# Designs tried in a protein design chat: VH-VL binders against Prolyl 4-hydroxylase subunit alpha (phyA). Part 29

Target 1, 225 residues: Prolyl 4-hydroxylase subunit alpha (phyA), of Dictyostelium discoideum (Social amoeba) (q86kr9)
Amino acid sequence: KIFNKESLNQLEKKGYLIIDNFLNDLNKINLIYDESYNQFKENKLIEAGMNKGTDKWKDKSIRGDYIQWIHRDSNSRIQDKDLSSTIRNINYLLDKLDLIKNEFDNVIPNFNSIKTQTQLAVYLNGGRYIKHRDSFYSSESLTISRRITMIYYVNKDWKKGDGGELRLYTNNPNNTNQKELKQTEEFIDIEPIADRLLIFLSPFLEHEVLQCNFEPRIAITTWIY
Below, E stands for the ipSAE of ESMFold2; O stands for the ipSAE of OpenDDE; V2 stands for 0.75 times the mean of E and O plus 0.25 times the DockQ between their complexes.

## First folded at step 17 (VH-VL; framework fv_diridavumab)

Design m1 (from f5 with heavy chain G56D; at its last look DockQ between E and O 0.01; V2 from the best seeds 0.00; counts 0 for: pae O 13.5 > 2, placed apart)
Fold by OpenDDE, look of step 17:
Structure m1 (fold): chain C 225 residues (1-225), chain A 125 residues (1-125), chain B 111 residues (1-111)
Amino acid sequence: as target 1 above (225 residues)
Amino acid sequence: EVQLVESGAEVKKPGSSVKVSCKASGGTFSSYAISWVRQAPGQGPEWMGGIIPIFDTAKYAPKFQGRVTITADDFAGTVYMELSSLRSEDTAMYYCARGYDEYYDYGDYYYMDVWGKGTTVTVSS
Amino acid sequence: QSVLTQPPSVSAAPGQKVTISCSGSSSNIGNNYVSWYQQLPGTAPKLLIYDNNKRPSGIPDRFSGSKSGTSATLGITGLQTGDEANYYCGTWDSSLSAYVVFGGGTKLTVL
């Protein structure tokens, strides 16, 4: 069990939750790091792009990450057998994240999660991601969208000054569905330290990745729909 | 008023096991979480683990995982803590404590409002 | 060694106010409710504060709790000789292998 009364209140009021020592297993953390970095070294990741309608472009000044989609068997896509073997520890992490999803289904009335998507992202020195939102929420929308963002970090040697923090913004004046969340002009910087799990409400919190002064910056993001 | 009554003091040899009991007097554990907390001489309290008897699910601190077993007998209104492979460092006062309010949806172990008097466990050769 | 950090000792004269700090991290105090315990010599800990600032029945209003960020504070007003004890903060560590954590304790001496 991950959530307690205070944690749920934190998530409801502030829109985010930070869990340190998520796996609390140094060996697993190291293995996840190695697998993640190996995927990058083996050129399994591609440069991320920007989409607007039918237009696609790449601009590293806007988004400088390399990404790989990790498809689970529960999704319509069958995971490659070789991929499964090469990222078994990442899959271990994802199994744990699935438990969190299940817990959401249990603790949040009518949450009824539909699916998850997972993305491995690697930033190099100088890499950043400008302010953006993972999802737009509307009570009138019939479109299935991201509701929860979970970011797991595996940066073993990260130190203050290395950059790559996730900056969360709590103010969303255009979202009328923010009932319980306090809207402030303040932001918080979340250090991408190893074994940290960040959970936040996708429709409500804008965020950016500050410029990295180290490499590689590795994060595994899972969205709950 | 609910009281927690623990078993008597124990003197054990290194490598042996100890089993301490905690019985509810004046009530039951059914809707509560019972925690085990120990305190070595001159040290602060240390949470070992806990159990919600009604669910028969125990949770353990990482430090004690694999060496401690917490069980419950709802019928007897008793919770047990067994610690194996005893070491001299395990010499401590062992407390059971009630750590859950049945009216809370998600407040399992974060506070303990009723404590036993403690059981002294001494490990010496 | 303790996950939560407390000052080892505090002291004050009768009638005065004292505060005891408890410092943690986002995964413990930051995310979870804090409780405080009083332990008199030779006795079991006694719950003083739960849910950051709530008092159980029987606890006088001289005892108060607060929480901000990753830190918590216990306040004691109108200090009495009987308040001389060890005080511990406690909370829950939010992780997959989550567990209860305590501070190292603070010895309160009434001068």
Scores: ipSAE 0.000, ipTM 0.495, lowest interface PAE 13.5, mean pLDDT 85
Fold by ESMFold2, look of step 17:
Structure m1 (fold): chain C 225 residues (1-225), chain A 125 residues (1-125), chain B 111 residues (1-111)
Amino acid sequence: as target 1 above (225 residues)
Amino acid sequence: EVQLVESGAEVKKPGSSVKVSCKASGGTFSSYAISWVRQAPGQGPEWMGGIIPIFDTAKYAPKFQGRVTITADDFAGTVYMELSSLRSEDTAMYYCARGYDEYYDYGDYYYMDVWGKGTTVTVSS
Amino acid sequence: QSVLTQPPSVSAAPGQKVTISCSGSSSNIGNNYVSWYQQLPGTAPKLLIYDNNKRPSGIPDRFSGSKSGTSATLGITGLQTGDEANYYCGTWDSSLSAYVVFGGGTKLTVL
């Protein structure tokens, strides 16, 4: 339901799509926001960042969010018993994202998705994530890696100046050779506003999360392999 | 199952440089931490440095800072280690190895769960 | 000389238990997770223990790890002749800049 001639052409040419008003249901959006923030407030998230060798602190030089991995079985049920009752509306969102995965399988020849992976991420004031890609490109037919990144934003009170934009680097979106980058990088800043779904090709688009001047910044990411 | 394959053995003269490659077979380097470790005959392993390819940022042991360069080429699916100003003490087996942090999709350098078979670099006049 | 100190050798009879120590400082073992590696002659090191005391899949529970203060210990019970190898501890060190260090190794002989 997201693919037509225009959106397929944009994915091919630019490597990303922005879909606003994705759920178009304010009640669901508010419930997803509340569930997400409550996971943080109830200490159900772990501090992301590079581990400097113990469980007692994290190095946030790479990223400064709090995360939770969300695992579902083949019947779209949350596997973790402690989570299943507390993130029902997030699970509803994941059902909608599965429909997009099915569209990739049905519309793109030989896409043949293998699995999905989902992460809830919550940033506090000052949090950021440095420039990176979500995967390598591989020409090998047996490669298992992230191919599609889908990020759903739920920040209902976000306003310009709050920070936390996803900076998506658009120069050479199909470029696998970093030596061709221009001296001046081209990018677009994606505002993390509520009910926005960002989809991009995982191997090709570098991105970063700019420093947050507000909290919480909440994003739910599903990767398609 | 992922296997790591280093490039072939090298014989080098003192003062020259060597560039060794590491390629994953049956998998990717994607979010893993990729380390270069050397081992002189009869000695223990010695970490030279590493890279997490999705961040394109390398880290080096102090002993090798300034002589070693570690890069990733996502087009070729390959990680490289270049050691310059070679001396006889650099004669060793050179391994690439990867690490994984169970809380994330990407690794950290503090342990290495998959090792290549190694490649010999010999420095002689 | 290695930053992490291990005994050069240990030995025991088949079926017995050995421990291999690894001594460091607060900048490495004291504040950081320890890993252990087995290296059979002519092969690459193989991970035995990570995160102080966890075993990768396929490593039998007769291999164990522990850490106390600035020292770590690898335990091997039910010794077999196939356990004859060099064993190395490894960890993160932050005394100068953060980097990985290994012990000098311990040769295990099964008599």
Scores: ipSAE 0.172, ipTM 0.658, lowest interface PAE 5.7, mean pLDDT 84
ESMFold2 (binder alone), look of step 17: mean pLDDT 87; pTM 0.913

Design m2 (from m1 with heavy chain T28P, light chain S35H; at its last look DockQ between E and O 0.07; V2 from the best seeds 0.00; counts 0 for: pae O 6.8 > 2, placed apart)
Fold by ESMFold2, look of step 17:
Structure m2 (fold): chain C 225 residues (1-225), chain A 125 residues (1-125), chain B 111 residues (1-111)
Amino acid sequence: as target 1 above (225 residues)
Amino acid sequence: EVQLVESGAEVKKPGSSVKVSCKASGGPFSSYAISWVRQAPGQGPEWMGGIIPIFDTAKYAPKFQGRVTITADDFAGTVYMELSSLRSEDTAMYYCARGYDEYYDYGDYYYMDVWGKGTTVTVSS
Amino acid sequence: QSVLTQPPSVSAAPGQKVTISCSGSSSNIGNNYVHWYQQLPGTAPKLLIYDNNKRPSGIPDRFSGSKSGTSATLGITGLQTGDEANYYCGTWDSSLSAYVVFGGGTKLTVL
């Protein structure tokens, strides 16, 4: 349902796709926002910075968010019974993202998705996540890796200057037509506004979360393997 | 099963450099925290530094800052450690070791759960 | 001189219990989880205890760990001749720039 000739061409040529008004339902967006923030306020998220073995402090030099993994069974039910009652509308979103996974399987030859992985992430004021890729390929590895990243945003009150944009690096590594060697990176800043779905090819697009000047910054990410 | 294999033993002259490699198999290599740890004969282990390839971030122990360089080649599944200005005190067994936490889907240096077999570097005149 | 202090040796008979201490400071053991490694003769170190008191899969429950203040302790009960090894504690040191430190090691001899 989200793929047509134009959107497939953009994904292939640019490696990413932005879909605004994805759910197109203000009530659902508000409910997902409330469920997400309530998980943080009820201490159901864990701090994601470095030094995970530290008793008293955590180094946030890599990332400064709070996270929760959301696991579903083959019937699209949240496996954790206590969690399932608190994130019904997030689960509705995940059902919609599964339809996109199915579209990948249907339109990309030999895509054959294996599994998905979903994370809720909440940033507070000052939070960031340094530049990274979500996966790499190695011909000498017998492991499975993330192929598609899908990020859904619910930040309904976000305004320019709030920070927390996702900086998506769009450099063309095969750009050999340039006469002068570029010394700067090419990127776009994606505003984390409500009801925006960002889709990109996990191994190819480096990205970072710029420092937040507001809280909460909420994103729900599903990776397709 | 995750395995780490260091490159072969080396004999070097004082003042030169050595570059050893650590090849990983059986896991999401780019997300590992790969540490280099050396152990001189009869001594305890000594952490030199490490790298998390997916973040392209290297960290070094203060003792080795400025003398050691750690890099990664994600396609080859390989981490390199280069130690310069070699002295006789650098004669040791050199290990690579990984930290990985499946909950976060990436590693951290806080512990090392898989170790290579080690490789010797001998510095002699 | 190692940042973390361990006794250089300890010994006991088979079947006995031993403890191995590791002493540090607030910048390392006091604020950070402690890990223990076993190094059998001629082999690489192996993770034995992590996060103060947790055992990886395959480590028997006769190995235990604890931490109090700026000191950590490895306990081994039901001592076996195969336990003859060097034992190292390791942790973060949070002074200036965080980095990993190890103790100098304790040689366990089974008599």
Scores: ipSAE 0.144, ipTM 0.657, lowest interface PAE 6.0, mean pLDDT 84
Fold by OpenDDE, look of step 17:
Structure m2 (fold): chain C 225 residues (1-225), chain A 125 residues (1-125), chain B 111 residues (1-111)
Amino acid sequence: as target 1 above (225 residues)
Amino acid sequence: EVQLVESGAEVKKPGSSVKVSCKASGGPFSSYAISWVRQAPGQGPEWMGGIIPIFDTAKYAPKFQGRVTITADDFAGTVYMELSSLRSEDTAMYYCARGYDEYYDYGDYYYMDVWGKGTTVTVSS
Amino acid sequence: QSVLTQPPSVSAAPGQKVTISCSGSSSNIGNNYVHWYQQLPGTAPKLLIYDNNKRPSGIPDRFSGSKSGTSATLGITGLQTGDEANYYCGTWDSSLSAYVVFGGGTKLTVL
């Protein structure tokens, strides 16, 4: 079991959970870092852009991430046969994250996860991402929304001052149920240190990536639907 | 509930261009794919292309490649479709629709669950 | 000319069951989820079935979908007069120029 009663309570009441030393394997962490960075170097990631009318622009002050979706579903429309071989250790990580998903299914009544999405994201120096939400919960929505966000960091040389923290806007501390989570002006900054796993409730917590003063900032995000 | 509001009917001459807008109301649509689908009189729907507003990734059907341009204003919550070199055959109802995309960065448009009311574009000499 | 092939028309009496077929190829229906749209006269298409057999909220269980190989089928039981409409299948084509494709449509007439 990955979660104890305390951690589940934390997640339920505060909407987020931080797990350090998630893999607790320095070799694996280094390999994941290398694979991630290699994907970037090989131009497998695309730069996120912004649009305003007919103008296309890239503004790192708004959004400065390079992203690659990692597809694990054999029935995926996008089949990259070479990807599995080039990101073997990332897949190892994703296998571990799947265990977390399975545990949610077991410990949270009626969680019934449907699928996951995984995104590799790289920020360069000066890069940031403004305040946003990963999902908007609607009980009447036709589509299943992201319910859980899991962010794994592989920044092995990160130190204070390097920037790139995730600013997570937290809920009212008086909320006792995750269904009642409301965003407040309160926030916590989460350092993107190596082997840290951040889990938070996608529909309820806004977040941003603060300006990076180092590069590359590498994170692997998995959403549970 | 999310609604898509399209611009008004257009009458155009052959060779000209038309630009139709689609504005989302009732909620954000930045994380969704917005598709343009047209339907000529008596014909079935035809997918033209789509865009994820927050990404600089528009995809087009091969038939319209080079003649259609889809853009978005993320701040205004509006998506635009511009079709150039208009022909009589382009006379149709033009719909914008919210598409569900599992992999919205690649534009793997899945299905469209919310539709606008459509914009009639008539091309005549 | 449509990538997906549908019968042009089907008809049945109220209360009866009808099926509408949609035929494609490996690059579209074979590899991807099929969706169905209902279009009433003078209205925009409405999502009826998604992901082969899933119903959106508000769609009655009289409507069903299935997929096998490179073909899909829409089933309608307990046919009602209000079901008279055009029905379109749709999916994603995974060819080199990937794009959304639709069937030619089937006109359902309730006798």
Scores: ipSAE 0.017, ipTM 0.561, lowest interface PAE 6.8, mean pLDDT 85
ESMFold2 (binder alone), look of step 17: mean pLDDT 88; pTM 0.915

Design m3 (from m1 with heavy chain T28P S31N Y100S, light chain S35Y; at its last look DockQ between E and O 0.10; V2 from the best seeds 0.00; counts 0 for: pae O 8.2 > 2, placed apart)
Fold by OpenDDE, look of step 17:
Structure m3 (fold): chain C 225 residues (1-225), chain A 125 residues (1-125), chain B 111 residues (1-111)
Amino acid sequence: as target 1 above (225 residues)
Amino acid sequence: EVQLVESGAEVKKPGSSVKVSCKASGGPFSNYAISWVRQAPGQGPEWMGGIIPIFDTAKYAPKFQGRVTITADDFAGTVYMELSSLRSEDTAMYYCARGSDEYYDYGDYYYMDVWGKGTTVTVSS
Amino acid sequence: QSVLTQPPSVSAAPGQKVTISCSGSSSNIGNNYVYWYQQLPGTAPKLLIYDNNKRPSGIPDRFSGSKSGTSATLGITGLQTGDEANYYCGTWDSSLSAYVVFGGGTKLTVL
């Protein structure tokens, strides 16, 4: 089991959980870093855009990451099976994250995960992502919503001052998981250090990526639907 | 090819309830969004609501909120729509329809590419 | 009465081109994809266009869709007698909670 009762309680009450030394394998971490960065160097990532309904635009002042979708789910609209050969170690990570998903299915009543989406994101110097939510409450959408966000970091040489922290806006512990999302000014900054896994409730917690003062900032995000 | 087979025609009295079923044949629809759309004589279609069976969460149009209940039986491959407090205005053809997995990821309500043949519900005194 | 507005009827001779308009608002067509359905007499609606201008498999290229602002248009070229049907535009409205909306429909008569 990955989660103990305390961890689950933390996730329920605070809406987020930080796991350090997730893989606890320096070799794997290095390989994941290399694969991730290689994807970027090989121009496999595209500049991320903003979406509002059917409107799409790019603004680096708002969102400055380069992204690549990693499609593993057979039910996904887009299939990229050939990608698996070049990102073996990333896939290893994703296999571990699948265990987390499975654990949620087993531990959380009626969780019933449907699918996952994974995105490799790379920020360059000056890159940021303004405050946003990964998902809205399902009652407001005609699609299946993201319920869990998992962010894995592979920034081996990150130091304080390098920027790129994830600012997570935390709900009042007493109001966590409410249907009505309220704006909050309370937040925690999460350092994007190597082998750190951040898990949080997608519909409820806003977050932003603070300006990077280093490059590349690499993160792999998996959403559970 | 997946087909949606709906239950037979219904004749109901005002104030009563009707429950229509939609069964998938030729394949499962557990991962799809199944919607209910009705059409009164001489009028256009009207979306009532939908459900993703595997997720077991139904969504309803505001007009029908509180009066319609959509449920799913994944094991039976059947979705149900129950409409209560029937009125003469509820006389219509009731369709179940499925979203396309070929064009979108599964679980979208936005459009329907597979339709049942419809179930006629008549409400009369 | 319908959220989306369509002309009640259009007509043309075989071989000609017809267009069917669909007008909405910012909360529906303005921000969301438009879909079109064809309904032959006595049958269930059939998906004709999705995502403004995409055709499902089996739909001939005589059918086209476009969107601009809060309006959408269905185009039919090379009109055939078999095209005589009711056509409905559809999308979703996100004013309060998302829900699917349809137009009032357009009866296409082939002269």
Scores: ipSAE 0.014, ipTM 0.585, lowest interface PAE 8.2, mean pLDDT 85
Fold by ESMFold2, look of step 17:
Structure m3 (fold): chain C 225 residues (1-225), chain A 125 residues (1-125), chain B 111 residues (1-111)
Amino acid sequence: as target 1 above (225 residues)
Amino acid sequence: EVQLVESGAEVKKPGSSVKVSCKASGGPFSNYAISWVRQAPGQGPEWMGGIIPIFDTAKYAPKFQGRVTITADDFAGTVYMELSSLRSEDTAMYYCARGSDEYYDYGDYYYMDVWGKGTTVTVSS
Amino acid sequence: QSVLTQPPSVSAAPGQKVTISCSGSSSNIGNNYVYWYQQLPGTAPKLLIYDNNKRPSGIPDRFSGSKSGTSATLGITGLQTGDEANYYCGTWDSSLSAYVVFGGGTKLTVL
């Protein structure tokens, strides 16, 4: 259960929440880490990057991670049967994230979530992802868009200096003065430590992944539409 | 089932500018590459440039660098292409197109699976 | 002058096979995936082949693609009158500012 008066106020005012010790189960955390890294080691991830039209070298100027989409059916089962056998503990995590989705539906008037989308991401040494938003809000459009970003981290050996922090830009989302934004850019660096869950409003919080000086950097992201 | 709709046809004088819009509906657009491609009568298509809205940055073909500006309006769900210093050889059909990314977090510029119907820009005295 | 070179036209009888070539350089076809588009008269281009040899859903398997070195080929078997169209190859060119390039097109006539 994540919603109370304080957390709702923070989500409204700052647009994000950080929940540490989310699973609070070292065995589960280790199993999720192992499952995630094994997907990479078994060559089951694809290289993310701009200019995917090349079959030689990927241009990683935008992002430099390896990714896997995880698809679940209406019964919360992994659709790919071979994948299902190798990521049972990740699926446990996704069940916990579905409870948070249900809280959004139950507590936020007319939230009415449509679907979720889940990505496993693994960064190697030197990997990064430039500043972006996960979606845009448009009151004049009928487009389907991501509304909530939830990122779960499993990097159990992370230490200061390793890089790979998520820089979350906390500028006032209503501030349209670009000169003030450039002069007084506000951000926090979120350390990607194990069992940390970051939740933020997808259309409003710009963010980036700072360059990694370690590997693997593992994050599991679920978007709520 | 995503659709792209360009703004209506334009008739312009040489030396002026034209701004064409492309509105997406029925699907996401923010993390997809939205390209502008033109095609003069009897000619093959020419990629002018494109934008991935979540990165707020555009890419341009060298031929059009300096004459074309591509922007996204995140509030309106719309991408714009503005071509300046118009000449008669700019008379063409102008298309917007979207790449598909079933396996990546965002779309790519080099394949385009969803196209608008196109809009004509005629440059004549 | 188009960066990618295609023959201006090809023709074949119904039921036959035809190939359409696309010639480029190491900065484009040689190092990058090739795409093919079909354009019926009065319509926008339609993606036919992506990533050299893959078909989007709904494209019949009589359309095929391949590449070797700096050249790519579109193959069409079991030719039908409805295949009369212009066909364009496209790819990424990385020689300068990195951009999308197309061939000048090949008009296919079914006789």
Scores: ipSAE 0.028, ipTM 0.600, lowest interface PAE 7.8, mean pLDDT 83
ESMFold2 (binder alone), look of step 17: mean pLDDT 87; pTM 0.906

